# Ledger of designs, part 115: VH-VL binders against q0atu2

Target 1, 119 residues: q0atu2
Amino acid sequence: MLDKKARIRTSREYRNVFEKGKRLSGRFLIIYYVENALDNNRFGFITNKKIGMAVIRNRIKRQLRAIVREYQGQVKNKHDIVLVARAGIGKSSFEGMEKDYIAIMKKAGLFARNANKID
Below, E stands for the ipSAE of ESMFold2; O stands for the ipSAE of OpenDDE; V2 stands for 0.75 times the mean of E and O plus 0.25 times the DockQ between their complexes.

## First folded at step 6 (VH-VL)

Design u18 (framework fv_recibokibart)
Fold by ESMFold2-Fast, scan of step 6:
Structure u18 (fold): chain C 119 residues (1-119), chain A 121 residues (1-121), chain B 108 residues (1-108)
Amino acid sequence: as target 1 above (119 residues)
Amino acid sequence: QVQLVQSGAEVKKPGASVKVSCKASGYTFTGYYMHWAKQAPGQGLEWIGEINPKSGYTNYNQKFQGRVTMTRDTSISTAYMELSRLRSDDTAVYYCARDKYYWESLYFDYWGQGTLVTVSS
Amino acid sequence: QIVLTQSPGTLSLSPGERATLSCRASQSVSSDYLHWYQQKPGQAPRLWIYGASSRATGIPDRFSGSGSGTDFTLTISRLEPEDFATYYCQQYGDSPLTFGQGTKLEIK
């Protein structure tokens, strides 16, 4: 699970990202993202009833959080990012979701340089 | 009543820039994304990009990246699309269109009337 | 990018006939993000069907949309003179947003 500091928690905070942020659509995911005034990134996750039953939505949410955690060190700091799962995500594999996440984050320019400047 | 009113036709030489406007009325300008699309004579539609009028953040189709700039002026509820280094194949009608930014309502419900841009020497 | 292929390119029919317009996607598109627009010469496109099957406000019930995955269809059960126009499908499922090349309904 992500730390409490790394989570978008309130409807007001989600709304702010939707209204002020940029948007990019992938096959299974839409991301909304905006620079924040904090020292860290925050992530939000939305899975609606069109995805399927609660057990499927909960699985998808856990898998998306795992993907976000795995790549969190590569994300440019000081951003609020909301991942919205599309209806079709319920039929996706974990690898499919991961590939979509990586592709959309790269398109957004949200992956930081992984270069160590100490040579 | 919701309206999107675009600026008039433009004739430009190759290498020039053109800036098309889209004035919104009848709704909260900052509550909807604004998109731009291109339609060459006798051809279909091509998406150019989008702008969030509240924040000013933009997202462009890679085909136009580096030549297109989208801006807005919230004081007059107007969005702009500037296309630089014009070529003959930029001759087209350019449309603005709005959508609601909520994930459940992503479609273009209102369009501007279009602006014809002709690029000729 | 997702390529949308519409067929036929031109459909010549008479008022009173049924029209069936196809839109095929190069990869799966959620039905929620597949839309149809009508365009008449000299006019802007107008939202016609959204989410594959929902009629936009004011659109007559003779229009219906269906489909899922890669295959989508717009059907007009009984053509009226005002229905002759070009119809474009559009996907909002993946960036960049894309449109089909259009199907022109013409009187014959």
Scores: ipSAE 0.123, ipTM 0.757, lowest interface PAE 4.6, mean pLDDT 88

Design u19 (framework fv_recibokibart)
Fold by ESMFold2-Fast, scan of step 6:
Structure u19 (fold): chain C 119 residues (1-119), chain A 121 residues (1-121), chain B 108 residues (1-108)
Amino acid sequence: as target 1 above (119 residues)
Amino acid sequence: QVQLVQSGAEVKKPGASVKVSCKASGYTFTGYYMHWAKQAPGQGLEWIGEINPKSGGDNYNQKFQGRVTMTRDTSISTAYMELSRLRSDDTAVYYCARDKYYWESLYFDYWGQGTLVTVSS
Amino acid sequence: QIVLTQSPGTLSLSPGERATLSCRASQSVSSDYLHWYQQKPGQAPRLWIYGASSRATGIPDRFSGSGSGTDFTLTISRLEPEDFATYYCQQYGDSPLTFGQGTKLEIK
């Protein structure tokens, strides 16, 4: 999955992203994001009890980490990004979550390859 | 008690800019996102954007991006929305509104009273 | 963007009658992110129902919200004079946040 250096781990670090960052809401995800002073990106994941039982929340966390890992090389460096799963995510497919992630990351301007859209 | 109090009505000429204020009281200003919405005469509501009062981080509805700027002053618990290059179709009541929860729920539990902006020659 | 279509645009009824207001979304919206506001002329909107079915603080129990997927309903079981207002549904199931065009509830 993600190396420990690429993970937001402490409550203080999560609080920093929420307090100092911007946010964008997608269909299944909300991202909070802020530029960091490090050499790398860090990701955090939040799945609340509103999503469903522990089995569902654990599945969602694994799938989100897999998606983040897959697209890690396309994310602009030096950012802390927290993904908050929304209530409807438990009914989503993997492809649906992936599509939502890509859409919100592009809207946030966080993809390094996000040069110009072809109209 | 939570209150959002907005600045008074403005009359502006086409091409001018207007800056509307929203003063918060009764809660921790930096703990909640602030949103702005537009309501043209006799029409429904249209979301303009949001600001994180703690950081100043802002995001806008693409329709308004480029003409609207949101700012805040934490020392006086006041949020601002500035519209530039005013047109006749910017004539509307503008509302500020508070997000109920910081990160997960996205509905407006408290609204300002509204500010009428009239754009005429 | 998700478009919310409210029907009817205007509903003319008398006090004591039941009102049913519809809000249809162009795409599925989780009930947790569908909300209703009441607005009277010259006043700001006021939160009325959140999460499709939860009454906001102080809202009388004659008001109920229901629905899921693309179809949501606000019901007033027995209209009181103070209930005549415009009602807006709002979604934040996807960005950007959008409102319906409103249903104006007027005295017949």
Scores: ipSAE 0.401, ipTM 0.814, lowest interface PAE 3.0, mean pLDDT 88
Fold by OpenDDE, second read of step 7:
Structure u19 (fold): chain C 119 residues (1-119), chain A 121 residues (1-121), chain B 108 residues (1-108)
Amino acid sequence: as target 1 above (119 residues)
Amino acid sequence: QVQLVQSGAEVKKPGASVKVSCKASGYTFTGYYMHWAKQAPGQGLEWIGEINPKSGGDNYNQKFQGRVTMTRDTSISTAYMELSRLRSDDTAVYYCARDKYYWESLYFDYWGQGTLVTVSS
Amino acid sequence: QIVLTQSPGTLSLSPGERATLSCRASQSVSSDYLHWYQQKPGQAPRLWIYGASSRATGIPDRFSGSGSGTDFTLTISRLEPEDFATYYCQQYGDSPLTFGQGTKLEIK
């Protein structure tokens, strides 16, 4: 799992990202991102009822956490990033989510253009 | 202590249905998802699906979609898996397993003893 | 789906020897979602290692798990007679959940 310091945990922290951050929409994800005053990135995840039942939402959240963790080292530091799952994500494959994540993060300038899977 | 006790062995004809039960004890039944797995003779394990005992929400492996139905009776802490339109390759031991959430990980920490289902003409 | 391939299919060793079991995933799996189970004939699987490297309750420290990405390993430093069984890896990172085909650890 992500380290506690790498997690957006409080309502206040989420609110700050939504109010002050930038927004970009992908096929399956919307990201909100803002610079923070820390030396590390923090991630938050939002799933809503439009995605499906709780088991589906939870699975999607787990998958997104896995993706974020895998590429964590390739993301520019000092950012708070909230991933919001779009309704269509429930029909997507893991690879589709991953591809969308990479694309949107590159578009945001948070990812290197040569971003790739890291073992 | 946590225990999952499954119903006894079944012998069925092709085309019939079978319903296997899994009675849970030693923990709050509605607090944990329940999974089911298939193990054909001499083969590995195959995931069938999961159910939320609290809400009844379920999610199945596409391979079994349309033939499997998972239900539960909270009053007796029992989960059920029904498999319909049985065929010979459904012959297997079926297991229920409790889903444990721990430190953002999920795994099966407790298993039933298994139920042998034999499908033969 | 994520395919897990275990190797070798059968491992024949003697008590006291070191055992190394491999699990390879068709695509990257978070370490948090890669687990190992032990199964003996006529018994249900039993959780052995979770999160790639954490021993389940009651599991001896001679067992260790490691790996990341697509390559994971279960190691037994010094085999005991009771360790001979079939070991399965499993991923909980994507739907459908999948298992490896298993490695049978048998006594030489």
Scores: ipSAE 0.027, ipTM 0.704, lowest interface PAE 4.3, mean pLDDT 91

Design u2 (framework fv_recibokibart)
Fold by ESMFold2-Fast, scan of step 6:
Structure u2 (fold): chain C 119 residues (1-119), chain A 121 residues (1-121), chain B 108 residues (1-108)
Amino acid sequence: as target 1 above (119 residues)
Amino acid sequence: QVQLVQSGAEVKKPGASVKVSCKASGYTFTSYYMHWAKQAPGQGLEWIGEINPKSGGTNYNQKFQGRVTMTRDTSISTAYMELSRLRSDDTAVYYCARDKYYWESLYFDYWGQGTLVTVSS
Amino acid sequence: QIVLTQSPGTLSLSPGERATLSCRASQSVSSDYLHWYQQKPGQAPRLWIYGASSRATGIPDRFSGSGSGTDFTLTISRLEPEDFATYYCQQYGDSPLTFGQGTKLEIK
């Protein structure tokens, strides 16, 4: 579970991310993201009927929250990020979703540098 | 009706910069993402990047990263794409295009007429 | 990045014939993110089919799209003179967004 302060909760806050942010599409996810004026990151999650039945959509939401939680320490501070699940996500494995999340966050420049990596 | 009108043809020398404009009308400019694509003579289309006209936030194809800058002026509903350090292989028609949706299907429902940029010595 | 390969590169047919245009992706693409554009010489591309099978506004019903996974098809059941153009497939199933190289439909 993500801490309450790390979650985007209101429709107004979701709208703000979509209208003021930028986006990047991955295989199973689209992220919308904008810098915030807070001391922390906040995440939102959207799954729609195109993904499948409620039981599938609820599983996907839980899995995405678990992935975000696992990697939240690597995300650059002061961002509101909304993950929108794409239609094909219902057929993906947990590992597939995780790899896609990492790839899109790196492409967006939202992951911090690896301090131990030599170029 | 929705219309995207681009600036006229440009002829540039290698090493110069070019700034192409795309003026939108017939819709709320800030409600749709704007994309830019390149089409070299006799070739297919290549995506350059996108801009959120409301925020100015951009994402570029890595192939153009460092040479392309996308901006907009909301007061005149105009998007710009500037390409620097021009090379002969930058000779192409450049298109702006409007993205239909945020959520589901991401496709281009309206395109500008194109701007021919010729880079020659 | 996902590479889209269209075949044939050029398709020579006569009005009244059926045309079948192929688009193959190097990786699986959800049909929701596979689209087709028509382009005539000297003109901008125009949205033709979106989400693999949905006709854009004003597109005649002789055009149909199909496919899933890595294989997608645009079919024209009975060619009219105005249908001779270049058709491009496009994916937004992964960033960066990519286009196929195009299939030129020309008069035999």
Scores: ipSAE 0.243, ipTM 0.770, lowest interface PAE 4.3, mean pLDDT 88
Fold by OpenDDE, second read of step 7:
Parts: structure tokens; sequence; C-alpha cells
Structure u2 (fold): chain C 119 residues (1-119), chain A 121 residues (1-121), chain B 108 residues (1-108)
């Protein structure tokens, strides 16, 4: 589970990321990321109705949180990162989401090239 | 205390339909998703699908899609699972189970007692 | 879908002994979404361990869960007569939700 201090929680925080951050698009995810003034990373998650029913959106959000948590220790610090799920993610496997996350984070320079799952 | 009470055993012929009920009590019915699982005799558990009792939204296992329909009646806190075009391999005990959300995890914390459905010609 | 394979299929032990049950996933599963259920003949499954390592309410501390990635374990430090049952692992990390085929813990 992500620590509460590792979560983007307010509309203002989200707005800051969208307005000042960089944007990268993957197959299933779009990430917005910006440096913060903290010593830790904060993550936000957005799913929209294009993905499907609420139960599906919630499941996707949980899966993304699980992925982020698993790789949290490998992400460069001092970033606010918002993950936006794309419409096609509803038909993807967890492994597919994970692969896309790793790829896009590496492209963003937020992951080490040798980033792997942490047990 | 939380309780899930299911309807009684059913005997059906191939091609028929069966509708199993699950009455919930001891909690706010619309606040928790309800799941259904299948257990063939002497076999393990198989997930059938889930329903949001508040909205009526459903998500089914593709294996059962097209034959299963999940509904609910909020006025009596009851969930229903209907399985159509029954065949012999549908013979099993069917369970309803409450979906618990806790610490960003999801699991089945309460189960119905099960309903035996027998399909035979 | 994620396939969960439990081993052994049957485990025969005596009261007082240590039991180790394994659950292997075909794909990595977050520990938050790996759970264990106990089932006795003629009864519904009962939540036993959630999030890989958290005991459900009322579950004795002789039960413990561990593991990550694709390998998970349920351990009973000292078997009691009431512990003999079938145990199922379950993943809630991906759709469709899936269960292991179960390990039957029987008395020797």
Amino acid sequence: as target 1 above (119 residues)
Amino acid sequence: QVQLVQSGAEVKKPGASVKVSCKASGYTFTSYYMHWAKQAPGQGLEWIGEINPKSGGTNYNQKFQGRVTMTRDTSISTAYMELSRLRSDDTAVYYCARDKYYWESLYFDYWGQGTLVTVSS
Amino acid sequence: QIVLTQSPGTLSLSPGERATLSCRASQSVSSDYLHWYQQKPGQAPRLWIYGASSRATGIPDRFSGSGSGTDFTLTISRLEPEDFATYYCQQYGDSPLTFGQGTKLEIK
C-alpha cells in the first residue's frame, strides 16, 4: 500500500502537475510528471469513463497502484507523477500494464534502465 | 453480524435456467460488491462475476458470459445469479460472497452457505 | 488469466506438526491481492489470510502467510485438530479472479 504522503490528494496538486509537468504517452498509460519540493515521490491516478464501468475503472486503478508500489523504490525521488489510464487499458493484462509502465517511466528518465520487480 | 443466506437446492434439466438468490443482512447492502463463485463436486472454486448493488453494474468471467445474469433487489438486500442454457457440467455448489475493500486490497470476507444446482436429464 | 498452482495436492500430517502450503502464480501478483481461504467439507470457504500475510479476524497466530511475486506460502506452526481442511489461495490482482486448485490437509 502506498503511504499517504506518497499520494497526490488535492485538486490543486493535480492541477500543478498538469500545468507545469511534462507529458509522455504509452500504449496504455499517459504520465504527467514534475519535480516537487519534497524528499519523496507522490503518485496520482486517473481513470475516465472511456475505460468502462466503475467497477472496471476501480480495478484498473487498484492494479496501477499495485504496480507503482512494487516499483516505488526504483523511481527517482522528488517527483509528482500522475498516471492517466488510456481507453485500451481495460482489455490489457496486469503484465501488459506493468510492461507499459516500466517502458514509459524509463523513457521519462524516472526509472533506471535495469529496473526490475522488487520482492 | 454480517450474514449471506442463499436459496435452496435446485434440480434442473439441460437447457433450462436457474436463478439463485443471496439475501444479505447485518450491513449496508449497497455499499459492497457481491461476487459469485462455482464449485463443482470435489473440485476447486471458479469465479463467475461481480455486481455493484448500488448501480447494478456487472462484470462477468468470459467463461460464463452470455449465459449468466446478475441482478439485485435493493429493497430486500438480495442479489441474484441466473444461469441459462444449463448443461451437466453446470452441476455445482454456487456461492455468493461479499467483496471487502480494506487497505487498498479486496477479498471475500463473508460467504453464503452455498446453493447446490444439479443438472441432469 | 493468472493460474494459481498449489502444492502439494494433499498433505498428511499429525497434530503438533508444522505444515507448509505453497501457492505459485503463473504471473506476478501483488501481495496485497493474494489471499487464502479455508474450507471444510459441507461448508463454505472462509477467509483465512488476506494480503499474503494478514490473518483474518479470529484466526490463530499459529497461522502465517508469506511470499511475493509468484511464490506464496501458508504456514501452520503447530497443527491443531480443527486445522485439517482444504486451503485455497486466490488472486484479486487481475481479471478474471482465480483460485488455486487447493491443498487438502488431512490427518495422518
Scores: ipSAE 0.028, ipTM 0.698, lowest interface PAE 4.9, mean pLDDT 91

Design u20 (framework fv_recibokibart; at its last look DockQ between E and O 0.05; V2 from the best seeds 0.00; counts 0 for: pae O 4.0 > 2, placed apart)
Fold by ESMFold2-Fast, scan of step 6:
Structure u20 (fold): chain C 119 residues (1-119), chain A 121 residues (1-121), chain B 108 residues (1-108)
Amino acid sequence: as target 1 above (119 residues)
Amino acid sequence: QVQLVQSGAEVKKPGASVKVSCKASGYTFTGYYMHWAKQAPGQGLEWIGEINPKSGGENYNQKFQGRVTMTRDTSISTAYMELSRLRSDDTAVYYCARDKYYWESLYFDYWGQGTLVTVSS
Amino acid sequence: QIVLTQSPGTLSLSPGERATLSCRASQSVSSDYLHWYQQKPGQAPRLWIYGASSRATGIPDRFSGSGSGTDFTLTISRLEPEDFATYYCQQYGDSPLTFGQGTKLEIK
């Protein structure tokens, strides 16, 4: 379950991410993201009709929330991130969605780096 | 009509920087993302990156990270791409191209005419 | 990154003939994110087909696109003189965005 404080819920908050942020495309996901003025991360989720019927869209949303929840500790603090599901996501496995999420978050520089040598 | 008009051809020495402009007209400049692409002589297209004109937020192809900077000036509906530490293999035509702001049906529907940048000693 | 390989590199045909241009992706790409652009010498690329099969505004119906997964095709049913150009496929499925190397359609 993703905590209430970690969710983007209002149209105003979604609009803020789109207008002030930037984006990056992945195989099954597009993310829009912006640094926030809060001390925590917030996540939003968008599914459109190209994905499939309501039952499929609802399943995808639940699975994406589960993935985000599992990896929330790796996400750099103070970001609002909106995940938009792409048309092909309805045919992907849970593992496929998870892999894409990890890949796109790493490409965006949103996953915290491991402790390593500076040089 | 929608138009993207780019700045004129440039000849630069190795190590210099070049800044190419792309002036938009015929639509709401901040309503669309702007992309840049490179085409070396006789070669195909290579994506450089994109910018959100509303925020200035940008994402770059890793191949160009560290040498490219994208900016915009909303008061004159103009996007810019600056490429630094120029090398001979930066000789190319550079294009700007418009893309939808939101996630549905993303593609480059209008392109600038291109700017030839020649890097020679 | 997703690599797009176009074949043939050059296709030499005469007006009136049928042209078939192929684009193969190194990984599966949703058809919604596979696009084709036409480019003539000295000109900017122009959006030709988007989402694998949708013709852009003003594009003649002799052009058709098809395909899914890793294999995509652009077909010109009956070549006109103005169709001789280079055609590039593009994927907008995974960052970085990538283009194929192009197929040059030239007069025999």
Scores: ipSAE 0.771, ipTM 0.898, lowest interface PAE 1.1, mean pLDDT 91
Fold by OpenDDE, look of step 7:
Structure u20 (fold): chain C 119 residues (1-119), chain A 121 residues (1-121), chain B 108 residues (1-108)
Amino acid sequence: as target 1 above (119 residues)
Amino acid sequence: QVQLVQSGAEVKKPGASVKVSCKASGYTFTGYYMHWAKQAPGQGLEWIGEINPKSGGENYNQKFQGRVTMTRDTSISTAYMELSRLRSDDTAVYYCARDKYYWESLYFDYWGQGTLVTVSS
Amino acid sequence: QIVLTQSPGTLSLSPGERATLSCRASQSVSSDYLHWYQQKPGQAPRLWIYGASSRATGIPDRFSGSGSGTDFTLTISRLEPEDFATYYCQQYGDSPLTFGQGTKLEIK
């Protein structure tokens, strides 16, 4: 699980990311990211009804949190990052999500070139 | 060691309510979703719903919507499933099960011992 | 909802024989979200195979799972007396979560 301090939790925080941040789209994910004034990164997750029923959305959210957690230490500091799940993510494998996350984070310049899973 | 211990058997009249408990131990209760399943005598398993012990958020099988309520008490690591307006076909063994996340998969890795609920006139 | 149909309903075999259990889904299910559980009379289900082909902790290698799309199989290469039980497949790919009706593996 992500630490509470590592999570975007308020509507105001989300709005700040959407209004001031940059946007990049992957196959299964869209990320919005902006620099923050903190010493740590914060992550937010959005799953909408297009993905499927609530249990599916929650599952996807759990999987995305797991992915973010595994690579958290390799993300450049002082960023608020919101992950928006695209409609097709419900049919994707975990590996597919992970690859998409890595690719999009590298494209954003937030992820190390040689980033790998941290066990 | 992970353990899920459920409350004892219940006998209820039609129209009554029953509340089954599931006490978790051996792991961080709020870190895993809890699911409930129904198994009628001699039949298979049916998913009832899930609850996020951390937030209290729940999701139900539409079949049980309006009659089932899932709650939790984090102070004692206990999940509850309440079924109201009981009828004879609610007679079954009810199980709680922990939702395990392991990378590419989600499954029920630990189950309670089950609680028999008998509904009869 | 995704309906899982298991076959046969009952499988009567002797120890030492090979058992093949089928689970067919009404629509495609990711292998990551197809699981098998074993249940003996008077006991709770127990995780047996997860992600279509991964054995749970402590499960003997005589058990194997395979399949993709709509067709999945649980195979027991050489039956042991303790293997006789009911096996259920389950999908976690769509809501509501659903189980197969089970295959009862009984001793001939």
Scores: ipSAE 0.033, ipTM 0.692, lowest interface PAE 4.0, mean pLDDT 91
Fold by ESMFold2, look of step 7:
Structure u20 (fold): chain C 119 residues (1-119), chain A 121 residues (1-121), chain B 108 residues (1-108)
Amino acid sequence: as target 1 above (119 residues)
Amino acid sequence: QVQLVQSGAEVKKPGASVKVSCKASGYTFTGYYMHWAKQAPGQGLEWIGEINPKSGGENYNQKFQGRVTMTRDTSISTAYMELSRLRSDDTAVYYCARDKYYWESLYFDYWGQGTLVTVSS
Amino acid sequence: QIVLTQSPGTLSLSPGERATLSCRASQSVSSDYLHWYQQKPGQAPRLWIYGASSRATGIPDRFSGSGSGTDFTLTISRLEPEDFATYYCQQYGDSPLTFGQGTKLEIK
């Protein structure tokens, strides 16, 4: 479900979110988010080398994409959202990442009110 | 030389509002988050919140939510923090502080000199 | 929220002695998000150690930071007169950002 239209792809697109958006920090994630001028949401993912080797970072990105895909239909439209994996995320479970994502997105007001999967 | 220069001391009555300014120089103002912190007399530091100076997007400590407003004027490289409905326990020195790298930089490499706000009836 | 508890509250030592300052977190904090500041009376805080162990620019190598999880330490190997100040630890491993209450390092 995270097709090409739902991805933040270029350095300019990432920079726009960082420079114009808000941020919120959780235990394993930081989200940066800004309204866009599209009809859809876009998601970006950042891991850094402090998390671990490339294999570990790629696994984390895949897990985060899966979490985002699960809830993407419940995210308020017209937002660019970048998830930054924090240094401690390598020791988290999938469930831990998922709970952190839900909590942050709810705090940001990015989930629609009757989104049953968000708690 | 990075500098953050804050407005002078303020004396206010309970129920009033105060707006503290923080003028930045020596760096690209819109390239770094600005934070505000409180230090009450004889106490440690307490984080109030942050602002993205390029967009004006803010995030506040829930303790101050509803009473604090952070703004900025990019044309004069100045950030502002306004605290409303002042109480006597708002008497403190208020600092602005720069967040070094905006996507993962979560520490303050430069601080303003502080602004004493005294709330007395 | 994550509470940072510093110990001791006050540490009285002489120049030339070794100082050890503790910062304990109520929940685990990645070392990347644990920082130290020095503050002298009437002055703003100054970044001293970031990421638990990295010295800020211009900080003497007699200062070292260490620790992980919930336990973090700032060590001064040989105290100089200018080192007497209050030291604060700070975290943003989880919201809200918090500081410890400080350790005052004073001259005996």
Scores: ipSAE 0.419, ipTM 0.828, lowest interface PAE 3.3, mean pLDDT 89
ESMFold2 (binder alone), look of step 7: mean pLDDT 92; pTM 0.942

Design u21 (framework fv_recibokibart)
Fold by ESMFold2-Fast, scan of step 6:
Structure u21 (fold): chain C 119 residues (1-119), chain A 121 residues (1-121), chain B 108 residues (1-108)
Amino acid sequence: as target 1 above (119 residues)
Amino acid sequence: QVQLVQSGAEVKKPGASVKVSCKASGYTFTGYYMHWAKQAPGQGLEWIGEINPKSGGTYYNQKFQGRVTMTRDTSISTAYMELSRLRSDDTAVYYCARDKYYWESLYFDYWGQGTLVTVSS
Amino acid sequence: QIVLTQSPGTLSLSPGERATLSCRASQSVSSDYLHWYQQKPGQAPRLWIYGASSRATGIPDRFSGSGSGTDFTLTISRLEPEDFATYYCQQYGDSPLTFGQGTKLEIK
C-alpha cells in the first residue's frame, strides 16, 4: 500500500492534476502528471465502468497501487501523477500492466533510464 | 458554433521560423486540448503534438522535439505553433484540432481549415 | 510507435458499389482508441467514425466501422457521389498518436 502522504485523495487535488498537468497515453494506462510544491510524489488511481465489473476494477486498482509502490523510488520527485486505466486493461496480465507503466513513465521523462523494481 | 480559424499562408526561407495561430470560438477554450498535425503535399497526416490550454503544458512527437514550440493566449482563445530552423521538408499544410482532455476523447471532433507553409529558397 | 497501414492505397469504384477500407496496426490497439477521418481535396479532415464503430454526428448509416486487435475496417454499403474522398485511420492507443497513410476513394 502507498503511504498516506503519497496518495492523491481529494476531488480538488485530482482536478488540479487534470487541469494543470500533461497527459501521456500508454497501451493500458493514461497518466496525467504535474510538478507539485511538496517534498514527495503523490499518486491517484481511476478505474471506470468501461473496465468491467466492480471486482475487476478493484483488482486492477490494487495491482496498479502495487506496481506504483514497487517503482516509487525511480520516479522523479515532486510530482502528482494520476493513473487512469484504459478499457483494455481488464484483459491484461499483471506483467503487462507493469511493462506499460514503466514504458509510459520513461516516455514522460518521469523515470530514470535504468529504472528497476524495488523488492 | 464551434470554430477553429487559422492564420493565412506563409512563405519562408530555409533557416527561418514560422508561427501559426489557431483562434477558437464557440466553446470554453480551456476545456479542450489543442493538437497540431502536418500534411505535406500529396501525403498523409503526421501528429506534431498537443497543448493543454489551461496550463500551457505540452507534449511533442519526438520527431519535432527541439524545433517545435506550442503556446496559447487564453485572453483571446488562441493557440500557436512555432516551428524553427525550417527545412524544405517542412513545406506542408498545418492543422490545429481540438480534443476534450477529459479522459476518453482522444479524437478530433473539430479541425482548423489549415495553414499552408512553403519553405523555399 | 504504432504504425497504421491502410489498404488499398487507392480504391476506384462507381456510385452504388460497396467499399471496404482496411487499417492494420503493427501492435494491438483497443477499439476505443481507433478513429476514422474523411478528407476532401483542399479541406481539413473531418471526424467520421470514433471508437472503431461509432458514427460521428451527421454521418449517414451507410458507413460502418468494425474491428479489434490489429485489424480495423471502414465499410460503405452503397457509395454516393459525396463519399469519394481520402479516409484516414488514427490511433491513440499508445503514444505517439499516429495516422495511417490514407485510402483514396476515387470514381472509376
Scores: ipSAE 0.034, ipTM 0.688, lowest interface PAE 6.4, mean pLDDT 86

